# Designs tried in a protein design chat: VHH binders against Rho GTPase-activating protein gacA (gacA). Part 36

Target 1, 338 residues: Rho GTPase-activating protein gacA (gacA), of Dictyostelium discoideum (Social amoeba) (q54y72)
Amino acid sequence: MGSSSSKSSSSVTVASSIDYKAKPTIDELGTSNYSGGLEVSKNLLDFNLGEKPCPLKSVVQDQFTISNSSKTKLKFHFEPLQPKEFQLSFSPTSGSLDKGKSKTIKVKLMVNQKINTNHKVVLRVEGGASHFLTVKIRCETGVFGVDPNTLEHVEDEGFRVPYILALMKRSLIDNGGLQQEGIFRLAGEQTEIKRLKEAMNRNDFTSSTDINTVASLIKIWYRELPTPILNSIPTEKIFYSTDIDECVQSAKNLPEPQKSLLDWLMHLLLMVSSFSDVNKMTAQNLAIVVAPNLYDVSSSNPMEGLVLSQKCVQFLHNVLSHKVAVHKRESVAYEVLS
Key: E = the ipSAE of ESMFold2; O = the ipSAE of OpenDDE; V2 = 0.75 times the mean of E and O plus 0.25 times the DockQ between their complexes.

## First folded at step 25 (VHH; framework vhh_7z1x_3)

Design jf (from j4 with F107Y Y108F; at its last look DockQ between E and O 0.39; V2 from the best seeds 0.00; counts 0 for: pae E 5.9 > 2)
Fold by ESMFold2, look of step 25:
Structure jf (fold): chain B 338 residues (1-338), chain A 123 residues (1-123)
Amino acid sequence: as target 1 above (338 residues)
Amino acid sequence: QVQLVETGGGLVQPGGSLRLSCTASGFTFSSYWMNWVRQAPGKGLEWLSVISGSGGSTYYADSVKGRFTISRDNAKNTLYLQMNSLQPDDTAVYFCARGETRSSGWYFYFEYWGQGTQVTVSS
């Protein structure tokens, strides 16, 4: 059948689509231009309001520009979203933009209560692609979204890690998480994730029977790091390497605390994968659901982002598979010597 | 609670067609870009296609371009994948996944997945 189908509402085929199997070039990794419609000057509105005191009920501002690079007038609006924890406004909230024109959008934020969150805002465009804007709000002294060097550390199975990670792992293990089908793949309930995360940020968490929520929060902890773990590895080592030994060496070369944080996580995933007969989470499956939390790729091109995500998965799978293989060899040696 | 449920898999002869469905609940379906992803036996995940929240924009991996068509019905909270000209290499578990955001990037990862539906292409 041809590239055009009467079953689709829109099937846009472009000759310059990214070949996901081809290794990206440095130029391709550096491109962030999104053309053919409405463009935004930034997708991240970062409101890091400090750790203490939280400036509640005070207005902070940011701005960005939208530009119409298409050949037609575009209409836009920000979907209304009024979380009770903060008030967020865009000025103008809606409007139209003639071809070749741009417009400044002023953003005002007022937080009503302590919150650490990445909030999604949708910019709807009539006649073009919708955009997701991330509003990053940090107004709390919690354990999420902070420099891990500022957190209290403990020894957990030979790794020095933030205490909250050790608590979350203990909670998983004590409540049968290693045998939970789909652990790390099945998400916790959104309201429960928020509730437990708030408790952790208040230092009011010891354990939960909600396995999937705790597993989700471990991933969220890594995802919300100010510098995601794998971003400390040279980009070419993440996206171009297919050699398992090179991936392993790159992981070993991480500076602290990233190295200890990665090693701790890999050990946890190793334990999960050792129960894959019951939980159905092989090393490959774990890499798929965990790796995207460890790397942040700045791109407005959806296909580029997907290709780079696949490269991050392969990188993490190589590291994890090596640890599985080493563990198996050491276990056999122990049994022989015993 | 966010839920994604795939249906429509089965056994098909080479050259045949199947239509997969993914029923979504627990979130505003029309606000999210939705994806199809597959995993062949012994292989990693392969992204196949994405559709914008309104359905106005679609993108396809080269391996399925021209053979597969993604669509959605926002009134029924349902995502579809029409698969034509199926080959043995299309044998896989097929997942729908909700597109999620990262700080400055979009569509990079999928936190919410269905349980998957098996498609087998064999003579």
Scores: ipSAE 0.111, ipTM 0.586, lowest interface PAE 5.9, mean pLDDT 79
Fold by OpenDDE, look of step 25:
Structure jf (fold): chain B 338 residues (1-338), chain A 123 residues (1-123)
Amino acid sequence: as target 1 above (338 residues)
Amino acid sequence: QVQLVETGGGLVQPGGSLRLSCTASGFTFSSYWMNWVRQAPGKGLEWLSVISGSGGSTYYADSVKGRFTISRDNAKNTLYLQMNSLQPDDTAVYFCARGETRSSGWYFYFEYWGQGTQVTVSS
């Protein structure tokens, strides 16, 4: 009487793609109310002198044009900025613009201390949609906000990445970050983030016990890239890719260094998600908190922006879910062979 | 330091109502879009609703549309979520999250979260 051990093939339920259909689509959100009618000639104010760093304690100038394409007179104002690191002014700071008219805005920047930043400026329109401008400042060499190809690279678990990423990962892991509840969701303290960021830029970082700060800095590093890594993927593919295989293929087709940077990050998130029973950070949760740092698409419609961010989350979730599924299969296979 | 503190959670019967509050500090509250997100037991985070800085624009997930209402009092630095017709499936930890935007335009990410407040819907 041969006891046929029915090998219960534990069907590893491949985490099915989250049905994001319940989220508003661009078409459902109605375009009508947010055509603020103000057009901006450029969204990026780069005060760098070519390849030279922005000068300290010197005034540099730029300008752009705003145009009223609406049917009514528009009022606008720039939100006040009070950074310590630099002085930024717009002239005029506020005003009105008649229908069909344009106005040139003069911008003055004076940097008080060495800093690398992409600073957000908000142009408010009364009764309309706000506009956002990026002020790009590069005063020093650092590891944040720079071309990743200019950084020292290392081999980290099969991925060629900037050394600073490998250090942050190591610091996070060594200090129990993988088991920390809410890791990558909970933000570090702003003062500590600033301090460590500066230390990293000076190549004076080794480790930190503040794991939430380190996790925040990983997100910040990706967010402050001159070009977000997922921007190499056509917006249509991000938006319409609901299938896991399509998302994975798009990720695989990324150019270098974006591909290696994404792959490294996916591996880290895989490790974090493997402790989701303890840290409460599933692949989905990680996608929600990390994905928006990897992509940037301009929209004049807030709802469109929201939808796009959610689509980015879906995209990254699909990629990460696939990686989790593959890893589980490999682990099971190893156990069977061992 | 940016702080978000959720309150108002508790036990409620099916069909009941609850109002959550999120008190914000450490930033100009009216300058940011604010969000409610929840996490049910054994499930992932679910975005529920967002409200603009002025309060003039609100959006909802289909799962809560018609039942939940997001609002804010900028003078009190407080975000609210009125929850009506609560169901057992609404049992979750509810989080307040500040909406961050990219410099290039309307694109959102969440960097600051509260600790959450527990809502339990049970008979």
Scores: ipSAE 0.575, ipTM 0.829, lowest interface PAE 1.1, mean pLDDT 86
ESMFold2 (binder alone), look of step 25: mean pLDDT 84; pTM 0.865

## First folded at step 26 (VHH; framework vhh_7z1x_3)

Design ka (from ja with Y108F; at its last fold request DockQ between E and O 0.41; V2 from the best seeds 0.63)
Fold by ESMFold2, look of step 26:
Structure ka (fold): chain B 338 residues (1-338), chain A 123 residues (1-123)
Amino acid sequence: as target 1 above (338 residues)
Amino acid sequence: QVQLVETGGGLVQPGGSLRLSCTASGFTFSSYWMNWVRQAPGKGLEWLSVISGSGGSTYYADSVKGRFTISRDNAKNTLYLQMNSLQPDDTAVYFCARGETRSSGYFFYWEYWGQGTQVTVSS
């Protein structure tokens, strides 16, 4: 276990001329004359983010500590790798560590596409055993629970929206959803909701005859947004304004993409409400079942939470009622001029 | 699968009484706030009452306060609505709905509803 320190002054991250042999760990090197070596605080860098997959197109960080338990200075470097599916970096990428010293290594990961892998990284040590680090990456990011700006957009009836919304709407309408009694109120079966959601996340969805499951998934899509679309509106305007013009103006003042996402949804609900004599879903009914999916607020008081949910319903009902009224005037004007 | 089934609707005379039941399956009933909601012909949904998972807290809309009583039997997975002093404008389809909360805390949404039971009050 000798120690030698050198660094290239070039722009490369690791000097390519270093000729180290891969060696076993310290516990493999000797039992009779133990001398210590480079220790790592963990061999596994786990980017599973608990129950959620690794965020797509975002930098995620972790760190670990290397420590020199030997009697000599040790030189280290991370062997460079350039996978296509993600960017992975270590800071510092190389260096020396005096006896008895420790150093924190910062790790940055950005995943560019869906992947589920255990990626191996080699930490080379001059005069000691190399270490193999496992970077565990599970990116199952699809179309739910992601920033809508990261999704492919299409034109749908004058609105620019994520393609998955347009697909769900087309599926709903093509399969008779506008005439379905209780649409948006009646939930799909939980097993089918999970199955279709997973298919959508795999980009393996075109249509479904299960109207209530698709309607549920539209609501779930909005509910699972990292930032619900109405949260950009001040609490006072959402919960305490009873003036319909103020509610409409607050909705108009939403930034993109929230404005387009709300307008697209309001148009869909307008279409549903126009069949309320058959489907039984008035503008008020739709506001009740849809609005709380568009906002989130923390309350430790259950009654306060219920009241706030009902105020959110009133807000959306005001916006939707305005659209119904405007649609009536435009329909009459078209009929008169035709 | 989460299922809610309302029973106990029917025809009653003005001033009469009726007890609705909602049998729940497919989930831990005692963990959820439960609601009664109604829809009169040609009208929108009207929230009526809510009860906590334990049954310890109840709340009522002004239109039914004093006349309707919400209760639950967690051993039978059943929600009840006792309706007294019924009037013609209580004629509606009555639904039970499970109260859902967001992960951030109490802010309710309603995803699971029954198919409803018809209550008709005629003079």
Scores: ipSAE 0.633, ipTM 0.849, lowest interface PAE 1.3, mean pLDDT 82
Fold by OpenDDE, fold request of step 29:
Structure ka (fold): chain B 338 residues (1-338), chain A 123 residues (1-123)
Amino acid sequence: as target 1 above (338 residues)
Amino acid sequence: QVQLVETGGGLVQPGGSLRLSCTASGFTFSSYWMNWVRQAPGKGLEWLSVISGSGGSTYYADSVKGRFTISRDNAKNTLYLQMNSLQPDDTAVYFCARGETRSSGYFFYWEYWGQGTQVTVSS
């Protein structure tokens, strides 16, 4: 009676790498020469403060140059901003720029309340592409947009990370964020994001029931790092590494603190993805919504920009998929040994 | 508050057509690139198409090229997706998503999504 031990080869369905080789095609009908005819000399306005806190109720000034590289005269205007926390003015607020001409824009900022923020300003060009400027305001030492090494660190599930990350993670988990449909995809309310961000910067944050806002703030934290996590990886590796192993190796080769920060994030996303049946956030979906916050690259070509974003997503997806696969194998192994 | 609301989903037979709409509020609609993304049952999110703020530039995924047309009416703050020659594999929840751009250039990512509209293609 030979007991044929049918070795059930548990085919570990290795999450197949997403093939992003398909290039988006431009609809031939809309070849309008969107020569983004307006160039901006700088897109970050820091008012030459560097690391110095922005003074309250005082006017600080900055400037940048806009240039018309198009074949025609361009008209531009800044969208009006009416924040309560600060006053921002552009001079001129609107105008025209002849072909090949440049104009200096003067910027004045007066902060009324202590705030740490990167505020987006829109420069509109008539018949052209809009430009986005970032206004960096730092009135106090905060936990956003700073060198992570300057922050208080804690041990969180084997990862050394800034305390604020651990706190946000805990808040997210404690309030059912792992099972929340669309977690990290659905944005928090802007007003609440701002409020909590400020509280965090003041070290007044403990927890929030608004899990989407907390998730957004995690993304924002990574996005506002002085150096985005994946920028330590050569662009070529992000763009051309289609193999999971190559991506994983690139992630493993990150310097500190980027490595620890990525590993911690991947662990969090692993936890979230483990509830994908409920929250509808697969490893792929999470990569789509999180990866862009980890990488700061761009192109002057929209199509190339699209491809770059897709490659970034693919990279993170590959790393996360590998982590999921490893975790599943380990879990099965523990079950067999127990 | 940024809000996106998809409509126009439904049941359609193979070979049929459907037009989806996405109504935007809480931001200057014409200033943003807008996207359609779908999620089929048991699959991940799939980008389908993007249109520039002015509507002058459009891009499509190969999977929908020649069948789907993205358009927008900025006066109505509405994004559209005309879907023709629908197939069973087009069955999915369809989302509109606002395209976020970087000041340094083009890099497309999405922070704001609609709740989605269900499209089912079945005989």
Scores: ipSAE 0.844, ipTM 0.944, lowest interface PAE 0.6, mean pLDDT 88
ESMFold2 (binder alone), look of step 26: mean pLDDT 85; pTM 0.868
OpenDDE, look of step 26: ipSAE 0.629; ipTM 0.856
ESMFold2, look of step 27: ipSAE 0.577; ipTM 0.824
ESMFold2 (binder alone), look of step 27: mean pLDDT 84; pTM 0.861
OpenDDE, look of step 27: ipSAE 0.687; ipTM 0.882
ESMFold2, fold request of step 29: ipSAE 0.556, 0.527, 0.520; ipTM 0.797, 0.797, 0.794
ESMFold2 (binder alone), fold request of step 29: mean pLDDT 84, 84, 84; pTM 0.865, 0.864, 0.863
OpenDDE, fold request of step 29: ipSAE 0.825, 0.833; ipTM 0.938, 0.938

Design kb (from ja with T101Q; at its last look DockQ between E and O 0.41; V2 from the best seeds 0.51)
Fold by ESMFold2, look of step 26:
Structure kb (fold): chain B 338 residues (1-338), chain A 123 residues (1-123)
Amino acid sequence: as target 1 above (338 residues)
Amino acid sequence: QVQLVETGGGLVQPGGSLRLSCTASGFTFSSYWMNWVRQAPGKGLEWLSVISGSGGSTYYADSVKGRFTISRDNAKNTLYLQMNSLQPDDTAVYFCARGEQRSSGYFYYWEYWGQGTQVTVSS
């Protein structure tokens, strides 16, 4: 019946700017998001207010330069977006650049509420693909959105991880999370997620019976890291390798703390997948809902973005499947010996 | 509170049609890309289709292209999947999922899912 979508097949045909069947170089991937002859001096605006909370309700600023390297005048604009937690403005917000000219863009930030976040800014170029900038804001001293090396660490089943992760895992397990249908797939309620997150940031959390909220917060913890744990792996190894052993080796080569954070998470997901007959969360299902929280990569094309997300899922699925297979072999050997 | 509820599943004969609905609440529906995903018995999740917030762009997996049509009615906060020419291997639980985006662009993740609706294609 009456679908209003007239673009379904055509959109898929036009969608990808990258052929992910080929195994391209890192430089080729970097150029796939060319912004129509507009160049930016930096893609990251880091408002790291560091060891002090940022001054709330006060303006801080940064700047960057845009340049027109094309042979014609370019028009640009920043897409409007004003989250409630902060105000962000660009001056000028829009304009034109003649051939060979540059313009300084002044950026003003005022933080209204404590927050650690990586905020997406979209720079549109008329007739071209979008250019994305990341605005990193750090104005919170809790356990979310901070460098994990600054957090208290504990030994949890042979992994050294931030204490808050061990608490969240204990809460999940103690409240029957491993047997919960749809764990990690079904989100907690937003009000409860916000309430528990704030409690964790105040060091006022021990446990919660709300399994889905705690599972959501584990994913949020990884997603809000200043640098996602998989981003130190070369893009080629994440998105273009189908060899399970190569994916496993890439994961093993992660530096600390990323390696311990990944290994801890994989062990938790292994435990969840061992109850998949009850909770319905196979290794593949877990990879789908978890993997994109562990990585971030720019894409100006919606279909390319979907393909990249699927490739990230495949990478994590390969790593998790290997861990499941190793555990299964070790369990059989243990049963024979006991 | 974000909530997604799928309806319209059931038993259908091979070659038949079904229309699934996903009613959304607790968020500005038109601001989000929406997805249909399915899980066949003993299999993993399979992405089927995604539609932009405005409904102006749609994308399909090869396995359903030409047979399934995604659509949305933003006034009713409802996502639809029209499924035609159904075959036994379309038997699955069908989920709607809200598309989320990372900070650097169109890199997607899926945080909010419905509980799913069962579709069974059997003679």
Scores: ipSAE 0.486, ipTM 0.771, lowest interface PAE 1.8, mean pLDDT 82
Fold by OpenDDE, look of step 26:
Structure kb (fold): chain B 338 residues (1-338), chain A 123 residues (1-123)
Amino acid sequence: as target 1 above (338 residues)
Amino acid sequence: QVQLVETGGGLVQPGGSLRLSCTASGFTFSSYWMNWVRQAPGKGLEWLSVISGSGGSTYYADSVKGRFTISRDNAKNTLYLQMNSLQPDDTAVYFCARGEQRSSGYFYYWEYWGQGTQVTVSS
């Protein structure tokens, strides 16, 4: 009479309140002819002169080609940009393209002040899909938007990360950021974000009492990486990995430095989520507000973009949920042994 | 500075209706997709609806489809959420959030949030 020990696999029912399954699949999003029929030859405009910073108060130029692959005449226009820090112009700013025709767009940039930014430009097509361009401006050496391997690294709680991340984390924690309601959800003040970002780029940052600004800067730092962290994971894995173990395995398989950067971030978010009763930032909430900064995908379909964003959130939520679960088990085990 | 201020929350009976408003400032309102998100007690954030900058495109979560209507008045820099057939499960803090896009295309994330408005559905 062999006692079959039924291993009760405690299915950690991650009560994902978000039914990610109820969302349209990419296949359902499929054939809507949102192919606005406009093709862009490049979506990144880099005005940096190689390794040299973008010159100030000088006009730099670039160009790209737009092509109409649709069956009809298309009308296009660039949305107006009014940044204070630089002047950006497109010529022509608007126009029409006949079927099968192409047009060269001239781009002029003049930077008025030192700034490091990835500026977003929107090319609208009447009755079609919008195109998005990135204007990369690097006027100074700094800690944002650069290869993380070029930065000074420190050991922070078992993770090797850029010193600036460790500083921001310390600043956030020392100023009560772990207990702050809406931390990472609430944005910092824009002027303060700019100020601190500049200070960080000059290695003049030590600490700030503006907790939301510091949290924003952490998100910005990850968002401005030359390659977003999760882009090192195949898109199919992000989209189709619904299982926690698959997500965790994908995260573990990240190359360096992406792995260390993600692990460090997950640890920080674990700390924040441990105070969710106070700060109202659960693992899910944190995934919602942080995950999109770790991933960049191109979609001409708004609904596809939404689905992709949600899949990214789900992926990070699964990774973070696993970390939370492991931490809880370890804590309970420690209590039992003590 | 980007600001979003939600109003219109309150106590309502089951089956009742409520209209929320979100007033936006500090940015070109018509250039951004706007979202409603809610957080019920003890639950996570739940996306409800999004509306395009022009107002020509709207999308809804299944949980609110057919009951909630998102709209906007760009002249007033105001986002609205008409909520009908409210149920106790709709009790939550409702947030207005600006939709951010990546430069590479549509990829939605929310950087700017309001403080939220409390909606309570109770008999």
Scores: ipSAE 0.600, ipTM 0.846, lowest interface PAE 1.1, mean pLDDT 86
ESMFold2 (binder alone), look of step 26: mean pLDDT 84; pTM 0.864

Design kc (from ja with Y109W W110F; at its last look DockQ between E and O 0.08; V2 from the best seeds 0.00; counts 0 for: pae E 6.7 > 2, placed apart)
Fold by ESMFold2, look of step 26:
Structure kc (fold): chain B 338 residues (1-338), chain A 123 residues (1-123)
Amino acid sequence: as target 1 above (338 residues)
Amino acid sequence: QVQLVETGGGLVQPGGSLRLSCTASGFTFSSYWMNWVRQAPGKGLEWLSVISGSGGSTYYADSVKGRFTISRDNAKNTLYLQMNSLQPDDTAVYFCARGETRSSGYFYWFEYWGQGTQVTVSS
């Protein structure tokens, strides 16, 4: 757009080339650059809707408290946002907090288009670590972005899962998806993804020959869950365990429906990886492209979010590799017995 | 179709240099922050470096700062990693990854990764 210039009233982002100067430094991972910080009473804003859909073109409200537990005054600012899909405001949008003080932040949301999303908002803190807040928006009750317990479940190869997942898997398999080079890595066309997603939400989907679009929608289904699957595992078990057996045990300890949803997905990825000679998708490759859909980072430190995403990939790779190894041993035992 | 393809890996002597490339397609390359990440044998993923969409800002992990240089050519949709003073513990599969930008402009997570290219430092 236009070039940036002197300190006139014009915004530098309006008048300059795009420069996403995010400061993902090691210091943002909990460095000694600050003696304490600003605390938030909650980092998920659901506007007290619970399971009810968010109305369109109506204002809904939420609130939370920020508290200064440090020994110094802290200044805060919510970055201005004007997404085209919704309008979001914070009151106050900026201010300061003396040591030991708290302040209530009121939040207003008005959604302009039907969407289901978890939107991240940045709370900038001068002299301390910045925070992410998650704005949960659910405008419709189709099969995406809803509580899985509200969906029709079926038995699919020993797993109890929402019917839409079983349909998507059968669509992939029936159309040669297991032999498709780059499956799950190659995304479908965005227009087709939107079209099929809408059809699925209308209960108007049975199959598609577009393998990459269906594979993308399986990932999107998990990504849009109100509670991502791996967020139900204790943080220390995801991010600090390097032992494969501990990762596997953590996955086994998931409550339902998260355990069945993860096990179903791992079985699908196991099947894909067993054709890696043809499709080129190893367990490692699958973990890399799938794991970002299974965990939503709620860290107040932006650089911590990057590191945690890397740890989620390793966690999923450990779980998937274990299933591959077990399957190989069981296949050898079958050959001996038969 | 979003694709990221790494090339330029290989075998190199300790102290040597190597330049990795990542060719991007299926998206507006200049709109995204791009990253290099590696995985050594038997170890977890290690983030190495990130570059802004314009190329104007770069950041490095302490383990590679001063030895590795990230750059990009937006006209060729290509991301680069120049690796100097390579040592045996730099042996890994190297991935490029697209940083996902939020409406606030801050990247948060990686959805699209390459398949990786093997770098081996030995002999």
Scores: ipSAE 0.020, ipTM 0.460, lowest interface PAE 6.7, mean pLDDT 79
Fold by OpenDDE, look of step 26:
Structure kc (fold): chain B 338 residues (1-338), chain A 123 residues (1-123)
Amino acid sequence: as target 1 above (338 residues)
Amino acid sequence: QVQLVETGGGLVQPGGSLRLSCTASGFTFSSYWMNWVRQAPGKGLEWLSVISGSGGSTYYADSVKGRFTISRDNAKNTLYLQMNSLQPDDTAVYFCARGETRSSGYFYWFEYWGQGTQVTVSS
């Protein structure tokens, strides 16, 4: 009578306090194509002259078409932008569009200073869904918003990553960032972010004592990637993968350099979460504040956007939770052997 | 510089009401979706509510739906959270957070945060 020792795999149900299941599924979020009936021909405005940087103090132009596919007349307007770094205008800035009609929107950009940025523009539709455009500006060669393969790489704790990431991590750690309450949640100062970003783009960055700024810059770096890291994962996998193992497997299946970049980031977040008693940044909190920088979701529906955002957070949380669990097991094993 | 300052927190009895305020500066307030988020002791961050830039659209977490009301006064650059029927489980630090949008229309809640305001619900 062989006593089959049922290894109760204690599934550490990481009680995610966020009931991700209670949220409407995409299917429940009826494809209300409440696309307020306005269609935009392009959502990315790239004013860069191919491989050349955007010229300074010169007007560059682009255009796109908006079309009314709704049954009624639509009114639209672009929300005003007041950046200091550039002037952006849309013509017309507002108007109406009859059913089945299209209108060409002319865009003018004048950059006043050297910047690399993806600037958001909002096209409002009265009674309909708003559209969001990205204005891509690249006025200088740098380490932000560029193909990571073009950057100098180093080996950082077993990960091959751009040198700038390793520097930022080192700066963050050396200045007590791991123990800082609200690290990665608290934003840096915008002026300092800009200053350091520029220094980094010039390869003049060494270290900073402003750890929140450095943490912000890490998020910004990932956010400004030409392709966000998690966009290399099928959206369906992000949305439907509720199991930790599925999420981990999806992360492992990432192509290079996305895999190394994500792994490096997960390792950093693991380090931060290990001090959660002090810094109040648990794996969940870190996932909440970091995940949106890793994924670009195409949705004109705010509720769909919310759901997808939560799924991204859940995905990253699962990956990070697994890493935390593995690390804890290894630490305990080391203690037992020592 | 983007600044968010939460106020209105305090001690309240179960069943009581409280109104939180968040004053925003350093950006065009009406252009951004604004959120309320809380963190209870020993728990993670919890999203509560979001309001569109114009104030025309609001969404709530199930945990606060029917009890909490988000509103904004764009002329005053102020976000509000009216909290009714408060319970001990509502004890938390409450944060105001600016939402961010991308080209695809995707927005996330947590780009800029205030320092938070403490709400304690106790008999």
Scores: ipSAE 0.278, ipTM 0.697, lowest interface PAE 2.9, mean pLDDT 84
ESMFold2 (binder alone), look of step 26: mean pLDDT 85; pTM 0.868

